# Miniprotein binders against q6w4x9r395to579, part 39

Target 1, 185 residues: q6w4x9r395to579
Amino acid sequence: GHCSLEGGSFVTTFDARPYRFHGTCTYILLQSPQLPEDGALMAVYDKSGVSHSETSLVAVVYLSRQDKIVISQDEVVTNNGEAKWLPYKTRNITVFRQTSTHLQMATSFGLELVVQLRPIFQAYVTVGPQFRGQTRGLCGNFNGDTTDDFTTSMGIAEGTASLFVDSWRAGNCPAALERETDPCS

## First folded at step 22 (miniprotein)

Design sl16
Fold by OpenDDE base, fold request of step 23:
Structure sl16 (fold): chain B 185 residues (1-185), chain A 89 residues (1-89)
Amino acid sequence: as target 1 above (185 residues)
Amino acid sequence: SELRKLARVLYWLAAVLLWEAERAFEAGNFEEAFELAEEAGKLIEYAIKLAEKAIKEGDTDPQTEELLKKAEKLAKEVERFIAKVAEEL
């Protein structure tokens, strides 16, 4: 499964459902029992301009009982609040520079993250087949059905992206704005 | 500044840890809630120190001052939450 966060406000789920939102919060991208130690992948969005529609991805966060890794648009990498130099390796996670503009977080448990630093901060999430039907968050449920990707944290299928996205907030933040458009447009 | 960049990361992490702490509290996991909140507290205090240091060293970017303000607010929230959790331990 491939999930992408592109263009500042576009998301494509594991099931290839595209949607757009404008929010300034931290959101859960991926939760799964397949992630060890209650792991979760999150995305931080912030204002990139003066209007409410000017929002962008500014960081990605992987949280577990053992690791708390943040990768920011400023190329700051931390674990458990400490700045780390690349390549950085934990027990089952490695963060390294893939290219001059790309960082990668590789894991031993079937999660891969690629972060593009420039010109736009973007993220690409890949999970193995063992995650099929066992994911939740903004990246969807990876079950091959795009119509139920907007399932909230409470297990309710929503018809709008805004309510879906808001349900996956990991903080006290304003409500997200919805704009369903084709990211390929 | 580099200090601001790091401070911002710590702020984001502290915020999400507080959120996690709140969820733990709601679930009745008071010890976990306390631990998460304490960690958030340490991070946010460090973020504040970094932001203050940046300003002291000549960072005049309005975003740094804004970050400091937000961080101080979050620190107070964390402190209040820790006090709340402590009553349940």
Scores: ipSAE 0.872, ipTM 0.940, lowest interface PAE 0.5, mean pLDDT 94
Fold by ESMFold2, fold request of step 23:
Structure sl16 (fold): chain B 185 residues (1-185), chain A 89 residues (1-89)
Amino acid sequence: as target 1 above (185 residues)
Amino acid sequence: SELRKLARVLYWLAAVLLWEAERAFEAGNFEEAFELAEEAGKLIEYAIKLAEKAIKEGDTDPQTEELLKKAEKLAKEVERFIAKVAEEL
């Protein structure tokens, strides 16, 4: 399955459901029992434009009891707040530079993250088939059905992206603003 | 500045760790909650030091002062949470 975070505020779920939101927060992107040590992938959004309401992706975070990895445009920061030179390797995770503009986090447990650093910070999440029906978060539930991809952290299917996104906040943050996916925006 | 950029990443990580600690507390996992909150506290204190150093070295970007204020607020939240968890240990 493939989930993408593009253009600063656009998301496409594992089941190919697109949506857009604006919010200043960290959000749960992916949780799954398939991630070791209670692992979770998270996305950090912050203000990005001239508009007070415009936000974009600024970092991706992987957390488990074992690993704490933050990837931002200029920094890879790990356990204890250390900035790391690439490649960075643990037992199960390798972060390396693929090209002048792309980083990859490869894992032994079926999660792959590719990050475009420039010109715009974007992220592409790939999970193996063992994750089918086993995911939660902004990337949806990976069950082959887009009608329930907006399932909240309380297990409630919502019809709007904003309620869905707000339920996945990982922190004390303002409510997200949903914007229509307008090709002219 | 580079100091502000690193401080901001540390702030984000600390905030996430506090959130994870709060969820562990709600689940009754008080030792895990305490350890996560202590990690968050160490990271946020480091973020504060870096932001303060950036200002001292001439960083005049208002985002740096905003970050410092947010980090100090988060540090207080972490302290309060640690005290709450300690009552359950």
Scores: ipSAE 0.582, ipTM 0.814, lowest interface PAE 1.7, mean pLDDT 84
Fold by ESMFold2, fold request of step 23:
Structure sl16 (fold): chain B 185 residues (1-185), chain A 89 residues (1-89)
Amino acid sequence: as target 1 above (185 residues)
Amino acid sequence: SELRKLARVLYWLAAVLLWEAERAFEAGNFEEAFELAEEAGKLIEYAIKLAEKAIKEGDTDPQTEELLKKAEKLAKEVERFIAKVAEEL
């Protein structure tokens, strides 16, 4: 299965359902019991223009109990907050420069990530067949049916991408007005 | 600057770890929440130091100053959350 994050806000799910969204947050891209050590793949989006509707991918994050890998649009690669030279290996993950413009994270557990650094920061997620029907997040549920790919973190199938995407936020991303009312700030 | 680029990664990671800590807190896993929040605090403190050092070494990119402001705000959020978790330990 293939999931892509292109052109800033364009996403295509494992079931080939395209959608677009806008937002400045970290989002859960992929969760699955097939990822070891409670692994999750996440995507960081930030403002890329002068309006709220101009957002783009700025980093990809892989988290598990063992690893906290970040790959940024500025070509910084870290694990657990420490910068790493490429190629970089753990027991089950290898990150390496595939070409002058692409980095790859290969794993022994059926997840592959390819990151295009230039001209636009984009990400391509590939999962093996063992993931079929066992994924959740922005990449959809990989069940061969596009009608329920917009399933929220609460298990509700939505008709619009925006409600679906909002449910997968992994961060505090309130509107500016809501930040104004924070009693601890 | 290279310092700003690393500081930004540390900022993003700290924000994600705070979110994970908040989820652990909601699940009643207070020791896990505390550990994740402490790690987030260390990362954001380091991000602030790197951003400040970048500015002192002549980084004039307005994104560096913006990052420093965001990191200082996140650091306050982490501090408040740590205090909240500590009441449940």
Scores: ipSAE 0.826, ipTM 0.918, lowest interface PAE 0.6, mean pLDDT 87
Fold by ESMFold2, look of step 22:
Structure sl16 (fold): chain B 185 residues (1-185), chain A 89 residues (1-89)
Amino acid sequence: as target 1 above (185 residues)
Amino acid sequence: SELRKLARVLYWLAAVLLWEAERAFEAGNFEEAFELAEEAGKLIEYAIKLAEKAIKEGDTDPQTEELLKKAEKLAKEVERFIAKVAEEL
C-alpha cells in the first residue's frame, strides 16, 4: 500500500483516495498495531504563502517508545532530539540518502518512507500487505474501500476531508475555519 | 541558521510529546504522562537555548524570533502540565 503527501497539500490514501486539506498543525498519518512499540507516523504542516489556504509539509515524524525520528524540509534528521549524520541505523530502522534530492527511512517492520527534499518537500509512505485493514490516520484504513477512508479518530466515517483531517490533529492547534459551537445553547 | 533549523525540529517534537502526555493523562496513565511531559520540557528548553544562541550569533531571520516566542509559550504550557500531573502522583 502507498500513501503520498504531494504538492503543498495533496494526499492520496492507501486505498488511492485523493484529497486536499489546508492546515497548520501536526497530523497523524499512520497508526497501526503492525508498528512496533506503539509506533506512529506523523506529518507537520505549516504556512507556505500569504493566504491561509497555502500550507505545505515541513517535516515527517516517526514516534515509538524507542525512537523519535524527525526528518525536516531543511534536511535536519534527529532521533530523540539529537542530530544524526546519515546513514543512521538502529536495530530496525535505517535512514539514508537515497539520491541527492531524496532521503529514505527503511524499516524491518514493513514501513518505508521516502522524502523528496527538492524542488518541494514531499513524502511517500509504503506499507507491506500485513498492514491491510490495520491502519488509521490521514493515510486511511487500507481496507480496499474508499468510502470509509475518511474515518475520524473517534471511528466515525465522514464524507468530507476537513472533519476527517481535523480529527487527526496531534497538537493544540486551531482548525482553519472549522469550529464547533453548542447549537442548543 | 543551522541552530534555528534544529531548534524548529526540537520545538515540533516537544509539542507532539506534550500532546501524547495529555492523552496519557486523560487515560489515567499518570506516570507515562509525567515522563512524556518531562521529555518535552527538556527538548523545549534545548530549543530555546539554540534559538537564543542563533540570535546571539547573528541570525536575523524573523522566523528565529517567532520560533523563540512560540517555544517560550510551549515551555510554560509544559511546566504547568507537569505540575498538574504531579498532583496525581
Scores: ipSAE 0.828, ipTM 0.920, lowest interface PAE 0.7, mean pLDDT 87
Fold by OpenDDE base, look of step 22:
Parts: sequence; C-alpha cells; structure tokens
Structure sl16 (fold): chain B 185 residues (1-185), chain A 89 residues (1-89)
Amino acid sequence: as target 1 above (185 residues)
Amino acid sequence: SELRKLARVLYWLAAVLLWEAERAFEAGNFEEAFELAEEAGKLIEYAIKLAEKAIKEGDTDPQTEELLKKAEKLAKEVERFIAKVAEEL
C-alpha cells in the first residue's frame, strides 16, 4: 500500500483515494497492530501562510514505546528528542539520506517512509501486504475499498474529509477545513 | 536558526506526547499518562530554553517568538495535566 502526502495538503490513501484538507495539527497517518511497540506514524501540519487555507506538512513523526523519531522540513532528525546524524539506526529503524532532497526511513517490520525535503515537503508511506485491512488513520484502512477510507477513529464512516481528518488529530488543535484552495509550497 | 529548528521539533513532539498522555488518562492508565506527561514536560522545557537561546543569540524571526509563546503555553498545560494525573496515582 502506498499513501502520499503531497502539495502541502493533499493526501492519497493506501486505497488510492485522494482528498484535501487544511489543518494545523498533528494527525495519525498510520496506526496498525502490525507496527511493533504500539507504533504509529503521524504528520505535523502547520500554517504556511496568512490564511487558514495556507497549511503544509512540516514534519513526520514515528512514535512507539521504543522510538520517537521526528523528521522535519528543516532536515532535523531526532529520536527521543535528541538530534541525530544520518544515517541513524535503531534496532528496527534506519533513517538515511536517499538523495540530496530525499530522506528515507526504512524498517524491518514492513513500513517504509520517503520524505521529500525540497521544493515541497512531502511524504510517501509504503506498507507491506501484511498491513492489508489492518491500518487506520489518514492513510485509510488499506482494504481495497475507497468508499470507507473516511472511517473515523471511532469507527464511523464520514462523508467529508474534514470530519474524518479531525477524528485523527493527535493534539488539541482547531478543526480542519475542507477548502479547494492552493496549498503552500 | 538551528536552535529554533530543533526547538520546534521538540515542541511538536511534546504536544503529541501530552495528547497521548491525555488518552492514557482517559483510559485509566494513570501511570502511563504520568510518564508520557513527564516526558512531554522535559521536552517542552528544553524547547523553551533553545528558543530563548536563539533569541538571545540574535534570532529576530517572528516565528521564533511565536514558538516560544506556544511552547510556554504548552508547558503550562503539561504542568496542569501532571498535577491532575498525580491526584489519581
């Protein structure tokens, strides 16, 4: 399954459902029992301009009982709050520079993350087939059905992206907006 | 500044840890809630120090000041939460 966070505020789920939102919060992208140590992948969005519609991805966070890895748009990589030099390797995770503009987080448990740093901070999440039907979050449920991708954290199917996205907030933040405006780059 | 960049990362992490702590609390996992909140507290305090240092060293970017304000606010929230959790331990 491939999930993408592109163009500042666009998301394409594992089931290839595209949607857009504007929010300034941290959101759960991927939660799954297939992730060890209660792992979860999250995305941090922040204001990129003056208007509420000007939001962009600014960091990706992987949290587990063992690791708390943040990859920011400023190329800061931390684990458990400590800045790390690349390549950085833990027991099951390796973060390294893939190209001059791309960082990669490789794992031993079927999760891959590629982060494009420039010109736009974007993220690409890949999960193995073992994750089918066992994912939750903004990346959807990876069950081959696009119509139920907007399932909230409470298991309710929503018709709009905003309510869906809000349900996956990992912080006390304002409600997300669903506007068809250009995201910040 | 490099200090701001790191401070911001720590802020984000602290915020999500507080959120996790709150979830743990709601689930009745008070010990976990406390541990997460304590970790959030350490991170946010460090973030504040970094932001302050950045400003002291000449970072005049409004974003740094904004970050500092946000971080201070979050620190207070964490402290209040820790106190709340402590009552349940």
Scores: ipSAE 0.778, ipTM 0.903, lowest interface PAE 0.6, mean pLDDT 94
Fold by OpenDDE base, fold request of step 23:
Structure sl16 (fold): chain B 185 residues (1-185), chain A 89 residues (1-89)
Amino acid sequence: as target 1 above (185 residues)
Amino acid sequence: SELRKLARVLYWLAAVLLWEAERAFEAGNFEEAFELAEEAGKLIEYAIKLAEKAIKEGDTDPQTEELLKKAEKLAKEVERFIAKVAEEL
């Protein structure tokens, strides 16, 4: 399964359903029992301009009981709050430079992440076949059915992306529509 | 500045950890909630220090000041939450 976060606000699920949203929160991209140590992949979105529509991906976060890895648009890589130099390796995760503009997080448990740093911070998530039907979050449920990808964190199927996305917030953030415009952003 | 860049990362992490702590608390996992909140607290305090240092060293970017304000707000939230969790331990 391939999930992409592109163009600042566009998402394509594992089931190849495209959608867009504007938010400035951290969102759960991927939860699965296939991720060890209660692992989850998250995406941080922030303001990229003055308008509400000017939002963009600024970081990806992988959280587990063992690791708390952040990869930011500024090429800052941290684990457990400590800055790390690349290549960086944990027990089952390796973060390294793939190309001049791409970083990769490789894992031993079937999760791969590629992050494009420039010109737009973008992320590409790949999961193995063992994840089929066992994923939750903005990347969908990887079951081959695009019609049920907008399943909320509470297991409710939504017809619109906004409610779906908001249900996967991983922070105390207001709804995207309720966010204030920051002229200094 | 490099300090701001790191501070922002720490802020993001602290924020999500607080969120996780709150989820743990709601689930009745008070020990876990406390641990996560404490970690969030450490990170956010470090973020504040970094942002302050950046400003002191001449970072005049409004985003740095904004980050500092956000971080301070989050720090207070973490502190309040820790106090709440402590009552359940």
Scores: ipSAE 0.872, ipTM 0.939, lowest interface PAE 0.5, mean pLDDT 94

Design sl18
Fold by ESMFold2, fold request of step 23:
Structure sl18 (fold): chain B 185 residues (1-185), chain A 89 residues (1-89)
Amino acid sequence: as target 1 above (185 residues)
Amino acid sequence: SELRKIARVLYWLAAVLLWQAERAFEAGNFEEAFELAEEAGKLIEYAIKLAEKAIKEGDTDPQTEELLKKAEKLAKEVERFIAKVAEEL
């Protein structure tokens, strides 16, 4: 399955459902029992323009009980808060420069992350078939059905991206009501 | 500056760890909450030091001062949360 974060604010789920949102927070992109050590993939969004409705991806974070990897748009890569030179390898994870413009995080547990550093910071998440029906977060549930991809962290299927996205916040960030009134979101 | 870029990463990570600590606290996992919050505290203190060093070394970007203010606020939030968790230990 493939999930993408493109163009500063666009997401396409594992079930190919596209949506757009505007927010300044860290969001849970992917949780699954297939990720070892309670692993989760997260996306950090921040302001990118003059209005609060202009936001873009600034970092991707992989957290587990073993590793706390951050890959930023400024090409800073850390694990557990320590800056790392590439290629960087743990037992199950390798982060390396795929091309002059792309970094890759490859894993032994079926998760692959590719980030495009320029011209625009974008992220591409690939998961193996063992993840089917076993994912949660902004990338959806990977069950082959787009109608329930907007399932909140409380298990409620929503019809709008904004309520869905705000339920997956991993931080103390502004409430969804303020962002729901933004005409661009 | 490079120091600001690293400090931002530490800030983001600390904020996420505090959030995880709060979830552990809500679940009654007070030892886990304490450990996560302590880790967040170490990261945010280091972020503050790096941001301050960047300013001393001539980083005049207003984003660096803005980051320092946010990091100092988060550090106080982490400190308050650690005290709250300690009451349950």
Scores: ipSAE 0.805, ipTM 0.907, lowest interface PAE 0.8, mean pLDDT 87
Fold by ESMFold2, fold request of step 23:
Structure sl18 (fold): chain B 185 residues (1-185), chain A 89 residues (1-89)
Amino acid sequence: as target 1 above (185 residues)
Amino acid sequence: SELRKIARVLYWLAAVLLWQAERAFEAGNFEEAFELAEEAGKLIEYAIKLAEKAIKEGDTDPQTEELLKKAEKLAKEVERFIAKVAEEL
């Protein structure tokens, strides 16, 4: 299964359902019992320089009880708050520079992340078949049915992307208008 | 500067860890909440030091000042939360 974060604001789920959103927050991209140590993949979005209301992807975060890996658009890679030189290896995760413009996080548990650093920061998530029907978050549930990919963190299927996306916030983020420097322009 | 770039990552991570600590607290897992909040506090204090050092070394990017302000606010939030959790231990 493939999930992508492209163009700063576009998402395509594991079941190929496309949507777009803007928000200044960290969001849960993928949770699954297939990820060891209660692992979760998250995406960080922040204001872009083109409009006060537009946001773009600025980092991808993998968190578990053992590892807290951050890969930023500025090419900073950390684990547990410490900057790392690539290639970086743990028992089950390897992060390395794939090309001058791409980084890759490969794992032994069926998760692969490829990050495009330039010209636009983008992320591509690949999961193995063991994840089928066992995912939740912005990448959807990977059940082959696009009609319930907008399932919220409370288990409710929504018809709109906005309610679905807001339910997956992983942070103390005020409402989008309260997070802007000038909410009424 | 490189210092600002690292400080931003530490800030984002600290914010997520505080959020996780708050979820643990709501679930009654007070020792877990305390450990996550302490880790967030260490990360955010380091982020503050890096941002301050960047400014001292001549980083004039307004994003660095903005980050420092946000990090100081988060540090106070983490400190208040740690005190709250400690009452339950």
Scores: ipSAE 0.799, ipTM 0.902, lowest interface PAE 0.8, mean pLDDT 87
Fold by ESMFold2, look of step 22:
Structure sl18 (fold): chain B 185 residues (1-185), chain A 89 residues (1-89)
Amino acid sequence: as target 1 above (185 residues)
Amino acid sequence: SELRKIARVLYWLAAVLLWQAERAFEAGNFEEAFELAEEAGKLIEYAIKLAEKAIKEGDTDPQTEELLKKAEKLAKEVERFIAKVAEEL
């Protein structure tokens, strides 16, 4: 399964459902029992201009009870708050420069992350077939059915991306819907 | 500067760890909440140190001052949360 985070805050889920959102927060992309040590993949979005609708991906974060890996748009890679030179390896994770413009995080547990650094910071998440029906977050539930890909952190299927995305916030930040409905009168 | 770039990462990570600590607290896992918040506190103090050093060494990017301000705010939030958790231990 493939999930992508592309410029303009566009997301395509594991079930190929595209959507976009606007927000300045950290969001849960992927949670799954297939990720060891309570692992989760997260995305950090921040303002990229002067308006609330100009947001972009600034970092990808992998957290577990053992590892706290951050890969930033500034090409900084850390684990547990310590900067690392590439290639960087743990027991089950390797982070390396794939090309002059791409970094890759490869794992032994079926998760792969490819990060495009230039011209725009983008991320591509690939999971093996063992994840089918076993995921939750912004990348959807990977069950082959796009009608419930917008399932919230409470297990409620929403009809709009904004409500779905807001439910997956991993931080204290304004709801994306609130920013979209801000009056301009 | 390199210092600002690292400080920004530490800030983002600290914010996520505080959020996780809050979830652990809501679940009644007070020891876990305390450990996560303490780690967030260490990261954010280091982020502040790096941002201040960057400015002292001539980083004039307005984003560095903005980061320092946000990091100082987060550090206070972490401190308040640690005190709250400590009362439940």
Scores: ipSAE 0.816, ipTM 0.917, lowest interface PAE 0.7, mean pLDDT 88
Fold by OpenDDE base, fold request of step 23:
Structure sl18 (fold): chain B 185 residues (1-185), chain A 89 residues (1-89)
Amino acid sequence: as target 1 above (185 residues)
Amino acid sequence: SELRKIARVLYWLAAVLLWQAERAFEAGNFEEAFELAEEAGKLIEYAIKLAEKAIKEGDTDPQTEELLKKAEKLAKEVERFIAKVAEEL
């Protein structure tokens, strides 16, 4: 499964459903029992301009009982609040520079993250087949059905992206705005 | 400044940890809530120190001042929450 966060406000789920939102919060991208130690992948969005529609991805966060890894648009990498130099390796996670503009977080448990730093901060999430039907968050449920990707944290299928996205907030933030647009446009 | 960049990361992390602490509290996991909140507290205090240091060293970017303000607000929220959780322990 491949999930992408592109263009500042576009998301494509594991099931290849594209949608767009404008929010300034931290959101859960991926939760799964396949992630060890209650792991979760999150995305931080912030204002990139003066209007409410000017929002962008500014960081990705992987949280577990053992690790709290943040990768920011400023190329700051931390674990448990401490700045780390690349390549950085934990027990089952490695963060390294893939290219001059790309960082990668590789894991031993079937999660891969690629972060593009420039010109736009973007993220690409890949999960193994063992995650099929066992994911939740903004990246969807990876079950091959795009129509139920907007399932909230409470297990309710929503028809709009805004309500879906808001349900996956990981903080006290304002409501997200919805704009369903083809990311390929 | 580099200090601001790090401080911002710590701020984001602290905010998420507080959120997790709140969820733990709602679930009745008071010990976990306390631990998460304490960790959030440490991070946010460090973020504040870094932001203050940046300003002291000549960072005049309005974003740094804004971050400091937000961080101080979050620190107070964390402190209040810790006090709340402590009553349940």
Scores: ipSAE 0.861, ipTM 0.934, lowest interface PAE 0.5, mean pLDDT 94
Fold by OpenDDE base, look of step 22:
Structure sl18 (fold): chain B 185 residues (1-185), chain A 89 residues (1-89)
Amino acid sequence: as target 1 above (185 residues)
Amino acid sequence: SELRKIARVLYWLAAVLLWQAERAFEAGNFEEAFELAEEAGKLIEYAIKLAEKAIKEGDTDPQTEELLKKAEKLAKEVERFIAKVAEEL
């Protein structure tokens, strides 16, 4: 399954459902029992302009009982709050520079993350087949059905992206907006 | 500044940890809530220190000041939450 966060505010789920939102919070992208140590992948969005519609991805966060890895648009990589030099390796996670503009987080448990740093901070999440039907969050449920991707954290199917996205907030933030405006780059 | 960049990361992490702590609290996992909140507190305090240092060293970017303000606010929230959780332990 491939999930993408592109163009500042665009998301394409594992089931290839595209949607857009404007929010300034941290959101759960991927939660799954297949992630060890209660792991979860999250995305941090922040205001990139003066309007509420000007939001962009600014960091990706992987949290587990063992690791708290943050990859920011500023090319700062931290684990458990400590800045790390690349390549950085834990027991089952490796973060390294893939190209001059791309960082990669590789894992031993079927999760891979590629982060494009420039010109736009974007993220690409790949999960193995073992994750099929066992994912939750903004990346959807990876069950081959696009119509139920907007399932909230409470298991309710929503018709709009905003309510869906809001349900996956990992912070005390304002409600997300669903507007068709150009995201910040 | 580099300090701001790091401070911002710590801020984000502290915020999500506080959120997790709150969820744990709601679930009745008070010990976990406390541990998460304490960790959030440490991170946010460090973030504040870094931001302050950045400013002291000449970072005049409004974003740094804004970050500091946000971080201080979050620190207070964490403190209040810790106190709340402590009552349940």
Scores: ipSAE 0.826, ipTM 0.919, lowest interface PAE 0.5, mean pLDDT 94
Fold by OpenDDE base, fold request of step 23:
Structure sl18 (fold): chain B 185 residues (1-185), chain A 89 residues (1-89)
Amino acid sequence: as target 1 above (185 residues)
Amino acid sequence: SELRKIARVLYWLAAVLLWQAERAFEAGNFEEAFELAEEAGKLIEYAIKLAEKAIKEGDTDPQTEELLKKAEKLAKEVERFIAKVAEEL
């Protein structure tokens, strides 16, 4: 399964459903029992301009009982609040430079993350087949059905992206907006 | 500045940890809530220190000041939450 966060506010789920939103919060991208130590992948969005539609991805966060890894648009990588130099390796996670503009987080448990640093901070999430039907979050449920990707954290299917996205907030933040125009895209 | 960049990361992490702490609290996991909140507190305090240091060293970017303000606000929220959790321990 491939999930992408592109153009500042665009998301394509594991099931290849595209949608967009404008929010300035941290959101859960991926939760799954396949992630060890109650792991979860999250995305941090912030204001990129003056208007409400000017929002963009600014960091990705992987949280578990063991690790708290943040990769920011400023190419700062931290674990448990400590800045790390690349390549950085934990027990089952490795963060390294893939290209001049791309960082990669590789894991031993079937999760891969590629982060494009420039010109737009973008993220690409890949999960193994063992994750099928067992994922939750903004990346969807990876079950081959695009119509149920907007399932909230409470297990309710939503018809709009905004309500879906809001349900996956990982912070005290304002509601997300669904707009057709994005100056950051 | 590099200090601001790191401070911002710490701020984000602290914020999500506080959120997790709140969820733990709602679930009745008070010990976990406390631990998460304490960790958030440490991170946010460090973020504040870094931001302050950046400013002291000549960072005049409005974003740094904004970050400092946001971090201070979050720190207060964490403190209040810790106090709340402590009553349940």
Scores: ipSAE 0.855, ipTM 0.932, lowest interface PAE 0.5, mean pLDDT 94

